# VH-VL binders against Protein RESPONSE TO ABA AND SALT 1 (RAS1), part 37

Target 1, 230 residues: Protein RESPONSE TO ABA AND SALT 1 (RAS1), of Arabidopsis thaliana (Mouse-ear cress) (o04515)
Amino acid sequence: MPNTSSSQSFTIFVDGWLIRHRYFVEQLMCASSLDETNRISLEEQQSLVAQFLSHCLQYYQEKFASVSLAGDNVFTFFCPPWFNSYAKLILWVGDFKPSLVFKLTEVSVADLTRHQKDRISSLKSETRRKEREVMRDFALVQQSVADPPVMLAARRVGAVGMVDGEETDLEEAMEVLKAGMAAAMNNADQLRCSTVGKVVEILTPPQAIKVLRTIGQLHLRLRDRDQERA
Short names: E, the ipSAE of ESMFold2; O, the ipSAE of OpenDDE; V2, 0.75 times the mean of E and O plus 0.25 times the DockQ between their complexes.

## First folded at step 21 (VH-VL; framework fv_ramucirumab)

Design y4 (from x3 with heavy chain F101Y; at its last look DockQ between E and O 0.77; V2 from the best seeds 0.00; counts 0 for: pae O 2.3 > 2)
Fold by OpenDDE, look of step 21:
Structure y4 (fold): chain C 230 residues (1-230), chain A 121 residues (1-121), chain B 107 residues (1-107)
Amino acid sequence: as target 1 above (230 residues)
Amino acid sequence: EVQLVQSGGGLVKPGGSLRLSCAASGFTFSRYSMNWVRQAPGKGLEWVSSISTYSSYIYYADSVEGRFTISRDNAKNSLYLQMNSLRAEDTAVYYCAREGYEGSKYAMDVWGQGTMVTVSS
Amino acid sequence: DIQMTQSPSSVSASIGDRVTITCRASQGISTWLAWYQQKPGKAPKLLIYYASRLESGVPSRFSGSGSGTYFTLTISSLQAEDFAVYFCQQGNRFPWTFGGGTKVDIK
């Protein structure tokens, strides 16, 4: 059976995942409404928050699994076909930038306490530091493409063809690159998940619901192909 | 105890209408997407319709599109299926089913006892 | 629509036997597959979700495997209460679709 590419496999997963995602976004929307008729208990709010986080975590777990199983297509995840044109403009290592969560929090929550603001500020600084680390690692991986063995192989392919053994060297170099790219993407995804989780820990359940609603809606907007037609 | 209790159904002539009801208890009904699934006598299972927690997302099988209407009342913990323009091929036991989501289940984990709908001249 | 082909349509087995049921999807559905057990005159019961996860309260003799287009339900040691009809169901996209069912009968 032709090994479905990692990107194809993940796309198939996302189709089902998005169905559930829409349901969660609907719940978050209702839970965040000021309408008394839609008020849910604190316990229910906490449960909804936990469930949504689990749902999001599943997305990145499956993404990683897909890349690990078919690493040859890891590059597709840096420019995913399931993202619309707008999403492609804001992509950082295959998805949204972790620090974006802070902006979304600021927009979504108007009643942050001073203590919450201080904690968020501290977390923001830490997150940005980690983003820089991820970028450095990613840059190192990209630079490896320009390594002499790869460049020599590339030059020869254009001229006389590859000599026996050079093809193997190039393949090995590509595998190293793929592995490095996969690792960088995984680190970025972990940072995304961690950042959202930590923000939620700082917030009350009602505040968290507002932020998660915004995040959930953003995910839908980034994947909605129909918006390109409008 | 988590349960779904169904009511309605019965015998109806072709072109007639029926309304099925499903009452939920033992869980927070408003947190779950709900489904209708039917089974013709001696046949397999057929998905009929799905409705999200607050009815924002509704889906139908092609076989019932335009004739059936799924709805819910979260205040009454109730799911409904309005069936219009009934046909002989609609004869089946109809089940309401909860779609679980805990632990990434996303499957129908709670079912009603079923209601028989017979369409005959 | 995604077509689910279940095989075999029926199987006769003895208590203690290993029983394997297969479900094939007409297109890739990732792991969005569930298995149900249905006894005569009763509603279906969820056994396996997400292709391989065991539903709470379901005996460990039941297991699911597979991804993409090929899935398997296995009963490692058939018990008397396991004689029933089994269905696979894809939950990747609407409309939800079921396999044709597999009847497990006593030999």
Scores: ipSAE 0.192, ipTM 0.733, lowest interface PAE 2.3, mean pLDDT 88
Fold by ESMFold2, look of step 21:
Structure y4 (fold): chain C 230 residues (1-230), chain A 121 residues (1-121), chain B 107 residues (1-107)
Amino acid sequence: as target 1 above (230 residues)
Amino acid sequence: EVQLVQSGGGLVKPGGSLRLSCAASGFTFSRYSMNWVRQAPGKGLEWVSSISTYSSYIYYADSVEGRFTISRDNAKNSLYLQMNSLRAEDTAVYYCAREGYEGSKYAMDVWGQGTMVTVSS
Amino acid sequence: DIQMTQSPSSVSASIGDRVTITCRASQGISTWLAWYQQKPGKAPKLLIYYASRLESGVPSRFSGSGSGTYFTLTISSLQAEDFAVYFCQQGNRFPWTFGGGTKVDIK
């Protein structure tokens, strides 16, 4: 029986997911480019928005399952092979920073009302606070691994060899770190999903289509794995 | 109500051409990627070609690439397969099928009735 | 290309029997697998998508399971209308590929 890691299994899932992602981006591009005379109905726009968000949710649901089973493989999710080299350099907790959506909204939508701007500003502040909370919680896990008793054990194993009890302390610290990484990833993904959803709720359907088109186009360019086909 | 109605099959000599049509009704055609799938008499199913919702992505089976052309006209709710340089091994029932998206389904959930293409002297 | 191998090629079964059909992919396909039923002279009909999810209007006696490279379709209590050919299909990577089919016959 083949032993595929959680990250390998997720990479395979993403190949099929990305095919359908391209189809949604086509639809978003077409819907956003029509003039008022030829624009699809409000109901069709709402349906397209809902289905694109559902498509994105599928991705994160599969990722959540894979990260939960990752064990030693959790490090790969922080430098994921399903993103190209450029994307890997700008990632935050293995994927895009939730607050990026606010910059993409500014670029995509020129007609925000004052009320929408106020709501987005409040959401942006809340999102940045939650981003700091994710990083703080992970930093606390890192501090527990760097405690003097564990660090002394780590130095001793490397310099002198096995010392009574010290190797098991290192293994325990690494398990805590792996669990903390998985938790950080899951919390970050929850924030990514909720932030996009809340932005879409503030926007009109035509505005949402423009933002989701920009998000989809960017992610397609940064998730392109053309070189991996060789 | 949701249906795909096919036309354009028939008998043709080797080297000939034929154009298959598939008319969609009861759903928003431009929301669905489309496929052609064929079945030789007494044989299994073989995927032939796919086209994305606005034609930006088109794929062919190796056995037909260069000879067949898939296209769609979203204004007419229609899918087409232009078949050139036909060979005896192209003899099959040809189905059009949409790929559903609802609930992240991504499987061929609506099929046309099929049309027979016979390539024979 | 991803080869899809179905087994058995045919099954003789009685009404009320439990029938299990298997499908193996030559490479991992995650959960991008669908099952279709086809009766003579008819177009295929979707039964199962995403390896295990039941298509609307399909009787609950049909179920699917598996991920990766090994998948099963189970009919828990065979009915007269279930005598047909069943195909699996992967939708992970182009070209889409089908299994060779499994014919379910009476008795």
Scores: ipSAE 0.821, ipTM 0.930, lowest interface PAE 0.8, mean pLDDT 87
ESMFold2 (binder alone), look of step 21: mean pLDDT 93; pTM 0.957

Design y5 (from x3 with heavy chain Y106W, light chain R53K; at its last look DockQ between E and O 0.85; V2 from the best seeds 0.83)
Fold by OpenDDE, look of step 21:
Structure y5 (fold): chain C 230 residues (1-230), chain A 121 residues (1-121), chain B 107 residues (1-107)
Amino acid sequence: as target 1 above (230 residues)
Amino acid sequence: EVQLVQSGGGLVKPGGSLRLSCAASGFTFSRYSMNWVRQAPGKGLEWVSSISTYSSYIYYADSVEGRFTISRDNAKNSLYLQMNSLRAEDTAVYYCAREGFEGSKWAMDVWGQGTMVTVSS
Amino acid sequence: DIQMTQSPSSVSASIGDRVTITCRASQGISTWLAWYQQKPGKAPKLLIYYASKLESGVPSRFSGSGSGTYFTLTISSLQAEDFAVYFCQQGNRFPWTFGGGTKVDIK
């Protein structure tokens, strides 16, 4: 059986995941509406928030598992085929930038208290700091490709072919690179999840629902291939 | 107690119509996607239709597309299946089933008791 | 449509036996697979979801495994109440599809 690549396997997962994602987005949309007919209890709102976060977490858990098993296909996750052309322009380490959540919060919630604003501001600063750390680590991994042993091996492959042992060195270097990239991806995904979780903790359930609605809708827009045909 | 109670069904002639009902209790009905699944006598299970929480997403099996209509009334905690242009092949026990989501379950975790639909001349 | 093929169609076993049922998908479905138990004249009951997660209240003798296109349901030690028909179901893409079922009978 042709070994389905890790990225292909993940794509298959996402197809099923998106079906449920649409259901959650529908619920979030209805829960955020001003229509009295759609008012749900505070407890139900909290439950919806928790379930949606769990749904999102499942996505990144599965991604992590796929990335960990990806081997040579780890690079595909940096330019995922499950994202549309627009999404590819805004990708940061394989997905949306964590700090984007703050902009989405600002747009989605008009009635933030001063205390909430202060907490969000602090969180934003922390998140940006962590983003820079992830980027530094990622840059270091990328720079390792230019290391003399790898470059020498690459030059030799172009000229006389690889001498016995050099191929092993190159393979080892590639494995280190892959591992580093996978680690960076995982760190970025953790930061995404953490940031959303922390924002939700600052917000009331109704406010959280508005933000999560926006995030959920964004995810649909980034993955919807049919919008490119329209 | 979480339960689904079904009603409707019975004997109908080919080309006839029936409406099935499924009443939910013990849980917040409006938070769950719902399904209809049928089972012909002595046969396996066949998915018929699905409807999302607020009916924005509806799906049908090809075998019933254009003839069956799934709907829900969240205020009444009720799921419906309108069956038109019934055929002999539609003879089956019909089940309503809840799609669970807790813990990312995403499977049919609660089922009705089933309703028999017989289409015969 | 994704076709689900169960094997065997029937199995005769004794109490205490290990029973394994397989389900194959015509295409990859990741872990979007559920297992159901159905007793005569009753509605199906969920046993396993997400390929390997045990539904609440289901005995631990039941287990699910697999991903992609190949899945298994295992009963480690068959009990008297386990004689039933078992179905797999894919939830990756519409339409939802079930396997043909496996009847577990007493030997």
Scores: ipSAE 0.875, ipTM 0.958, lowest interface PAE 0.5, mean pLDDT 91
Fold by ESMFold2, look of step 21:
Structure y5 (fold): chain C 230 residues (1-230), chain A 121 residues (1-121), chain B 107 residues (1-107)
Amino acid sequence: as target 1 above (230 residues)
Amino acid sequence: EVQLVQSGGGLVKPGGSLRLSCAASGFTFSRYSMNWVRQAPGKGLEWVSSISTYSSYIYYADSVEGRFTISRDNAKNSLYLQMNSLRAEDTAVYYCAREGFEGSKWAMDVWGQGTMVTVSS
Amino acid sequence: DIQMTQSPSSVSASIGDRVTITCRASQGISTWLAWYQQKPGKAPKLLIYYASKLESGVPSRFSGSGSGTYFTLTISSLQAEDFAVYFCQQGNRFPWTFGGGTKVDIK
């Protein structure tokens, strides 16, 4: 029973994390309501924002640890079992794209000042540049493992009478690819966390609650049970 | 002072009903999910029920589902457990407990004093 | 349901002793584990959450470790106030479940 892969272990973590995530989404929905019976003070709004960000940070901290131990299992983090089938079609480096937060802000907040809009526009440009850097760095790793000696070794591995140098080249190439995938995931997650944090810094607490509610609801949507067709 | 104060226990015949109350003070009640946990005399702890911060998610132990109803009133800072169709095996001290959501803390960090429920002929 | 098995069921120990209590889950629970202390006639008190995090106001002689299915609570130097019953509890999936308890008594 203790023999679980790193991705299976992370799936188990996520089960518990989602219970608490649902409770945070409840709070964000009620805090964004105009109903005075559910209204919380500005100080409590700031506390809720900080605690939700800490809750999200916990998720990515556990993910960082799991990816660092993944080995061969790193490939599963790019098509993660903790997301439903539809979510897997829209993932960027195994999770949502950092720049998605800008669209979520646009649809969630109607009262941005011109100064806030300018700051968000600047952050958006910076974020998209960093997204391209993540993809470029990973593409370079993929290119390095496709060199001719590795391809020749891969073609010959299935035959009796294997040549040691060729097996070692393929093993080394796979280790480079796994390390590159883990690095890409970690860099992508750092960008995700940084981008959300910087957006929240630009927003007022009531605005931040609306954006974080939308982000939290999206995370739940990505885990809705797949529907069966009758 | 962060506090949960319980009331509503007592002696009841099998098949009877009882309602437990738990009043919160010293913290923002709507920030916390709430639990009922019971302990039969001389026995360990058994989770009974949980309710989310705004009642959207409610869970029961199999042993009480269909007979017990958890509820909360955030305006009154109060948690309730309506217990119907009581059985002898429901005899226990009942605790209310909050579950903290502060960063990495996801455990029952504040407990009420306990309320004894005795189900006996 | 996830069964939580504690061992030992009881331990007799002297002040100053190192006491280790273990808790095993029937299924993986990651780090969603808490430890509680309960004294006679009192409500349980949180000691450790998230397997290894010390609750505020709990003495540093208490520590927790583990992940997955195997967890420990350690009292590095037992004090008079530490004689109590200790429970683990998983918070990974409903229903929440507790271990059967470990009574720590004076030898």
Scores: ipSAE 0.770, ipTM 0.903, lowest interface PAE 1.0, mean pLDDT 87
ESMFold2 (binder alone), look of step 21: mean pLDDT 92; pTM 0.947

## First folded at step 22 (VH-VL; framework fv_ramucirumab)

Design w1 (from y2 with heavy chain G100A; at its last read DockQ between E and O 0.71; V2 from the best seeds 0.83)
Fold by OpenDDE, last read:
Structure w1 (fold): chain C 230 residues (1-230), chain A 121 residues (1-121), chain B 107 residues (1-107)
Amino acid sequence: as target 1 above (230 residues)
Amino acid sequence: EVQLVQSGGGLVKPGGSLRLSCAASGFTFSRYSMNWVRQAPGKGLEWVSSISTYSSYIYYADSVEGRFTISRDNAKNSLYLQMNSLRAEDTAVYYCAREAFEGTKYAMDVWGQGTMVTVSS
Amino acid sequence: DIQMTQSPSSVSASIGDRVTITCRASQGISTWLAWYQQKPGKAPKLLIYYASRLESGVPSRFSGSGSGTYFTLTISSLQAEDFAVYFCQQGNRFPWTFGGGTKVDIK
């Protein structure tokens, strides 16, 4: 089995994905422009929105696949080397917090109707509830680090070493931890995708384009290492 | 019908210049990234250049960097390749190709008929 | 640059035969791989994208598989119209690169 380092499958995918992502962001930027010359038909706007959502979905599908099928180390996603320093401040279970989409919507769309605002408010409440559920589950997984196999290993650091059987117990404990982390991350990712999708359903195509533009740009900014030099 | 129709090309001396054109029809040209791919006689395919929908992202093969310029006019549904300082090794059939952008589709799904460029003394 | 190596360079087969073409990348490219068919004097035609997805209108006898660095194009039952040159192409990183091609000839 070629020793593709455990974290390389997803990162390799993302290289190609980012090329497409930039193209989408470019299109979203142009589509959101007030310049009449750059306006695309409503049908094309809807198509662009759908394609971008599919693009985003692909990202999380491949993320899941990389961990579950390709054997990527799930821990890498909780401290991703591909995110810049400020991105790490806003990390929630391996990516941005789902409810951030509402703030981005608020900033991106100035002409929301009352009805849209009400729907968004309801969705926001639901999303926050689900976030709490994800966080509870995640917290339980994190607490498993204090389980005896892990703690014994920690205590043996610098000591005589692990005795027979302890290594196996530790390995098993780590596998359980990894599985739990993967599950939590998957749940979070699903919530991210569903939240964006539901927001878009509330919005008109032009409004959706503005929000998706902002989301797309944010994703690029999170990976931009050059901003650390400023 | 979705199609790409190419024009330009021909015989040119080394150091000369040519401009290739590719006219798109049957689809929204401004939504697709475009590519130039060439094929020397009896040889394989070689990617030459790529341009994004609104030209924010342009890429060249090392072999043509600094000599070739890819451009597009979305209002005219047209793709261009300005080729300067042509060399004998640039002799090839040149294809314009649309890069698909739907879902997981990320490949060149529509091709022009090709244009022959011959660089000879 | 990512080098794409196709094998074999040529294959002679009969109608009805199973034909397998392989493409190896010099580094991981995930599933960012496409397969093209080119007939003499014609432009390439897309067959497979994303390593294993069949392009619309392409017969089901064509299939693609693989990920990472190793990919395969399979023609389950070769037809008369399938005699052509086949190319793989990676779309993971610029520059885009093609395999050297595989000529499928009639035996």
Scores: ipSAE 0.892, ipTM 0.960, lowest interface PAE 0.5, mean pLDDT 92
Fold by ESMFold2, fold request of step 24:
Structure w1 (fold): chain C 230 residues (1-230), chain A 121 residues (1-121), chain B 107 residues (1-107)
Amino acid sequence: as target 1 above (230 residues)
Amino acid sequence: EVQLVQSGGGLVKPGGSLRLSCAASGFTFSRYSMNWVRQAPGKGLEWVSSISTYSSYIYYADSVEGRFTISRDNAKNSLYLQMNSLRAEDTAVYYCAREAFEGTKYAMDVWGQGTMVTVSS
Amino acid sequence: DIQMTQSPSSVSASIGDRVTITCRASQGISTWLAWYQQKPGKAPKLLIYYASRLESGVPSRFSGSGSGTYFTLTISSLQAEDFAVYFCQQGNRFPWTFGGGTKVDIK
């Protein structure tokens, strides 16, 4: 049998992961409901939150492994087939922007204390700074490889008697770009996981359930298959 | 003490009906998806049906779809399988099993003791 | 549907032997594979989940490996209580499917 590409292998993992993700969203929806017969204890809410975060961590651990082995496939992770057409138009470094979590918190939780609001405001500023750092680091990689005349001139100064290096220079630039893309993806994913974790740390378990419900529902909606339209 | 205790099996003629029950104890039932898996005498394991934690997602093997109905009652910590229009090929030991989520396990870690269903003239 | 092909169907072995059982999926299933042990007249017991992770209370002589379409269960030093039938199961896509089983018998 032909080998499966890194991005295809990740898509296969996600099929099984989504089955369990749907089950977590079910639990989060029921735990946040006013129906007394379906409300779980505070201890069980804390356990559900921890299990959902572990579930999400599994996703990004598998993504990290796939991106690390991607080679040429890394471009696919920036234009991922596991998101629907509309979701692809709003992606940041191949997935949701970490600061989106703050808007989802705002719409999901109506009872933040002044102290919680202050902590979230500080975290939001930190997250936006780190988002800019991810973009800046990747932009520097793009700038370095998008200026071939300077790179070519510098290489000629360093070498005497070179016969032909132009195709090697392009191949080297592409390898630098692929490595920079993989690094940007990994850094972005680390920020995504850290941001969600830190928001949950600020919230009470009932508040966290509401935010994670919204996150989980959004994650499903970004993967709904496009329909054939007349 | 985490347990799944089954009941409701027996001997039935073709075309008949039976209802299997599976009672959970020692864990929060509503946090687990549930499965029915059967094993014909001397044969391997065959998945029959699954139900999500709050019944929003239900799946059946093609061989039983339309004849079997899985359900759960979280208030009673109970899982059910209503089996209608039974056939000889439905003869098997039926197991209920939970799928665990702890540690991203996502596998059937607790099984009932099994209930024999025999369909014969 | 994803077919799960187990081999061998049966193996005769002595206490202390190393036993390897293989499981092949007809389509890629990533790491969504579990291994179960079943003794006569008993329910299956989970051994390995996520292809390689050991269930709590299962002895460390059991190990699993693989991803994609090819998986192995290894018993590094067979014990008296390990004589049983072993099944693999994929949990990637419905319907869940099991391998045909491998009977490990005493030689």
Scores: ipSAE 0.845, ipTM 0.941, lowest interface PAE 0.7, mean pLDDT 88
ESMFold2, look of step 22: ipSAE 0.831; ipTM 0.935
ESMFold2 (binder alone), look of step 22: mean pLDDT 93; pTM 0.954
OpenDDE, look of step 22: ipSAE 0.876; ipTM 0.956
ESMFold2, look of step 23: ipSAE 0.840; ipTM 0.938
ESMFold2 (binder alone), look of step 23: mean pLDDT 93; pTM 0.952
OpenDDE, look of step 23: ipSAE 0.879; ipTM 0.957
ESMFold2, fold request of step 24: ipSAE 0.841, 0.840; ipTM 0.940, 0.940
ESMFold2 (binder alone), fold request of step 24: mean pLDDT 93, 93, 93; pTM 0.952, 0.952, 0.953
OpenDDE, fold request of step 24: ipSAE 0.886, 0.888, 0.889; ipTM 0.960, 0.961, 0.960
ESMFold2, last read: ipSAE 0.828, 0.836, 0.845; ipTM 0.935, 0.939, 0.941
ESMFold2 (binder alone), last read: mean pLDDT 93, 92, 93; pTM 0.952, 0.951, 0.953
OpenDDE, last read: ipSAE 0.891, 0.884; ipTM 0.961, 0.959

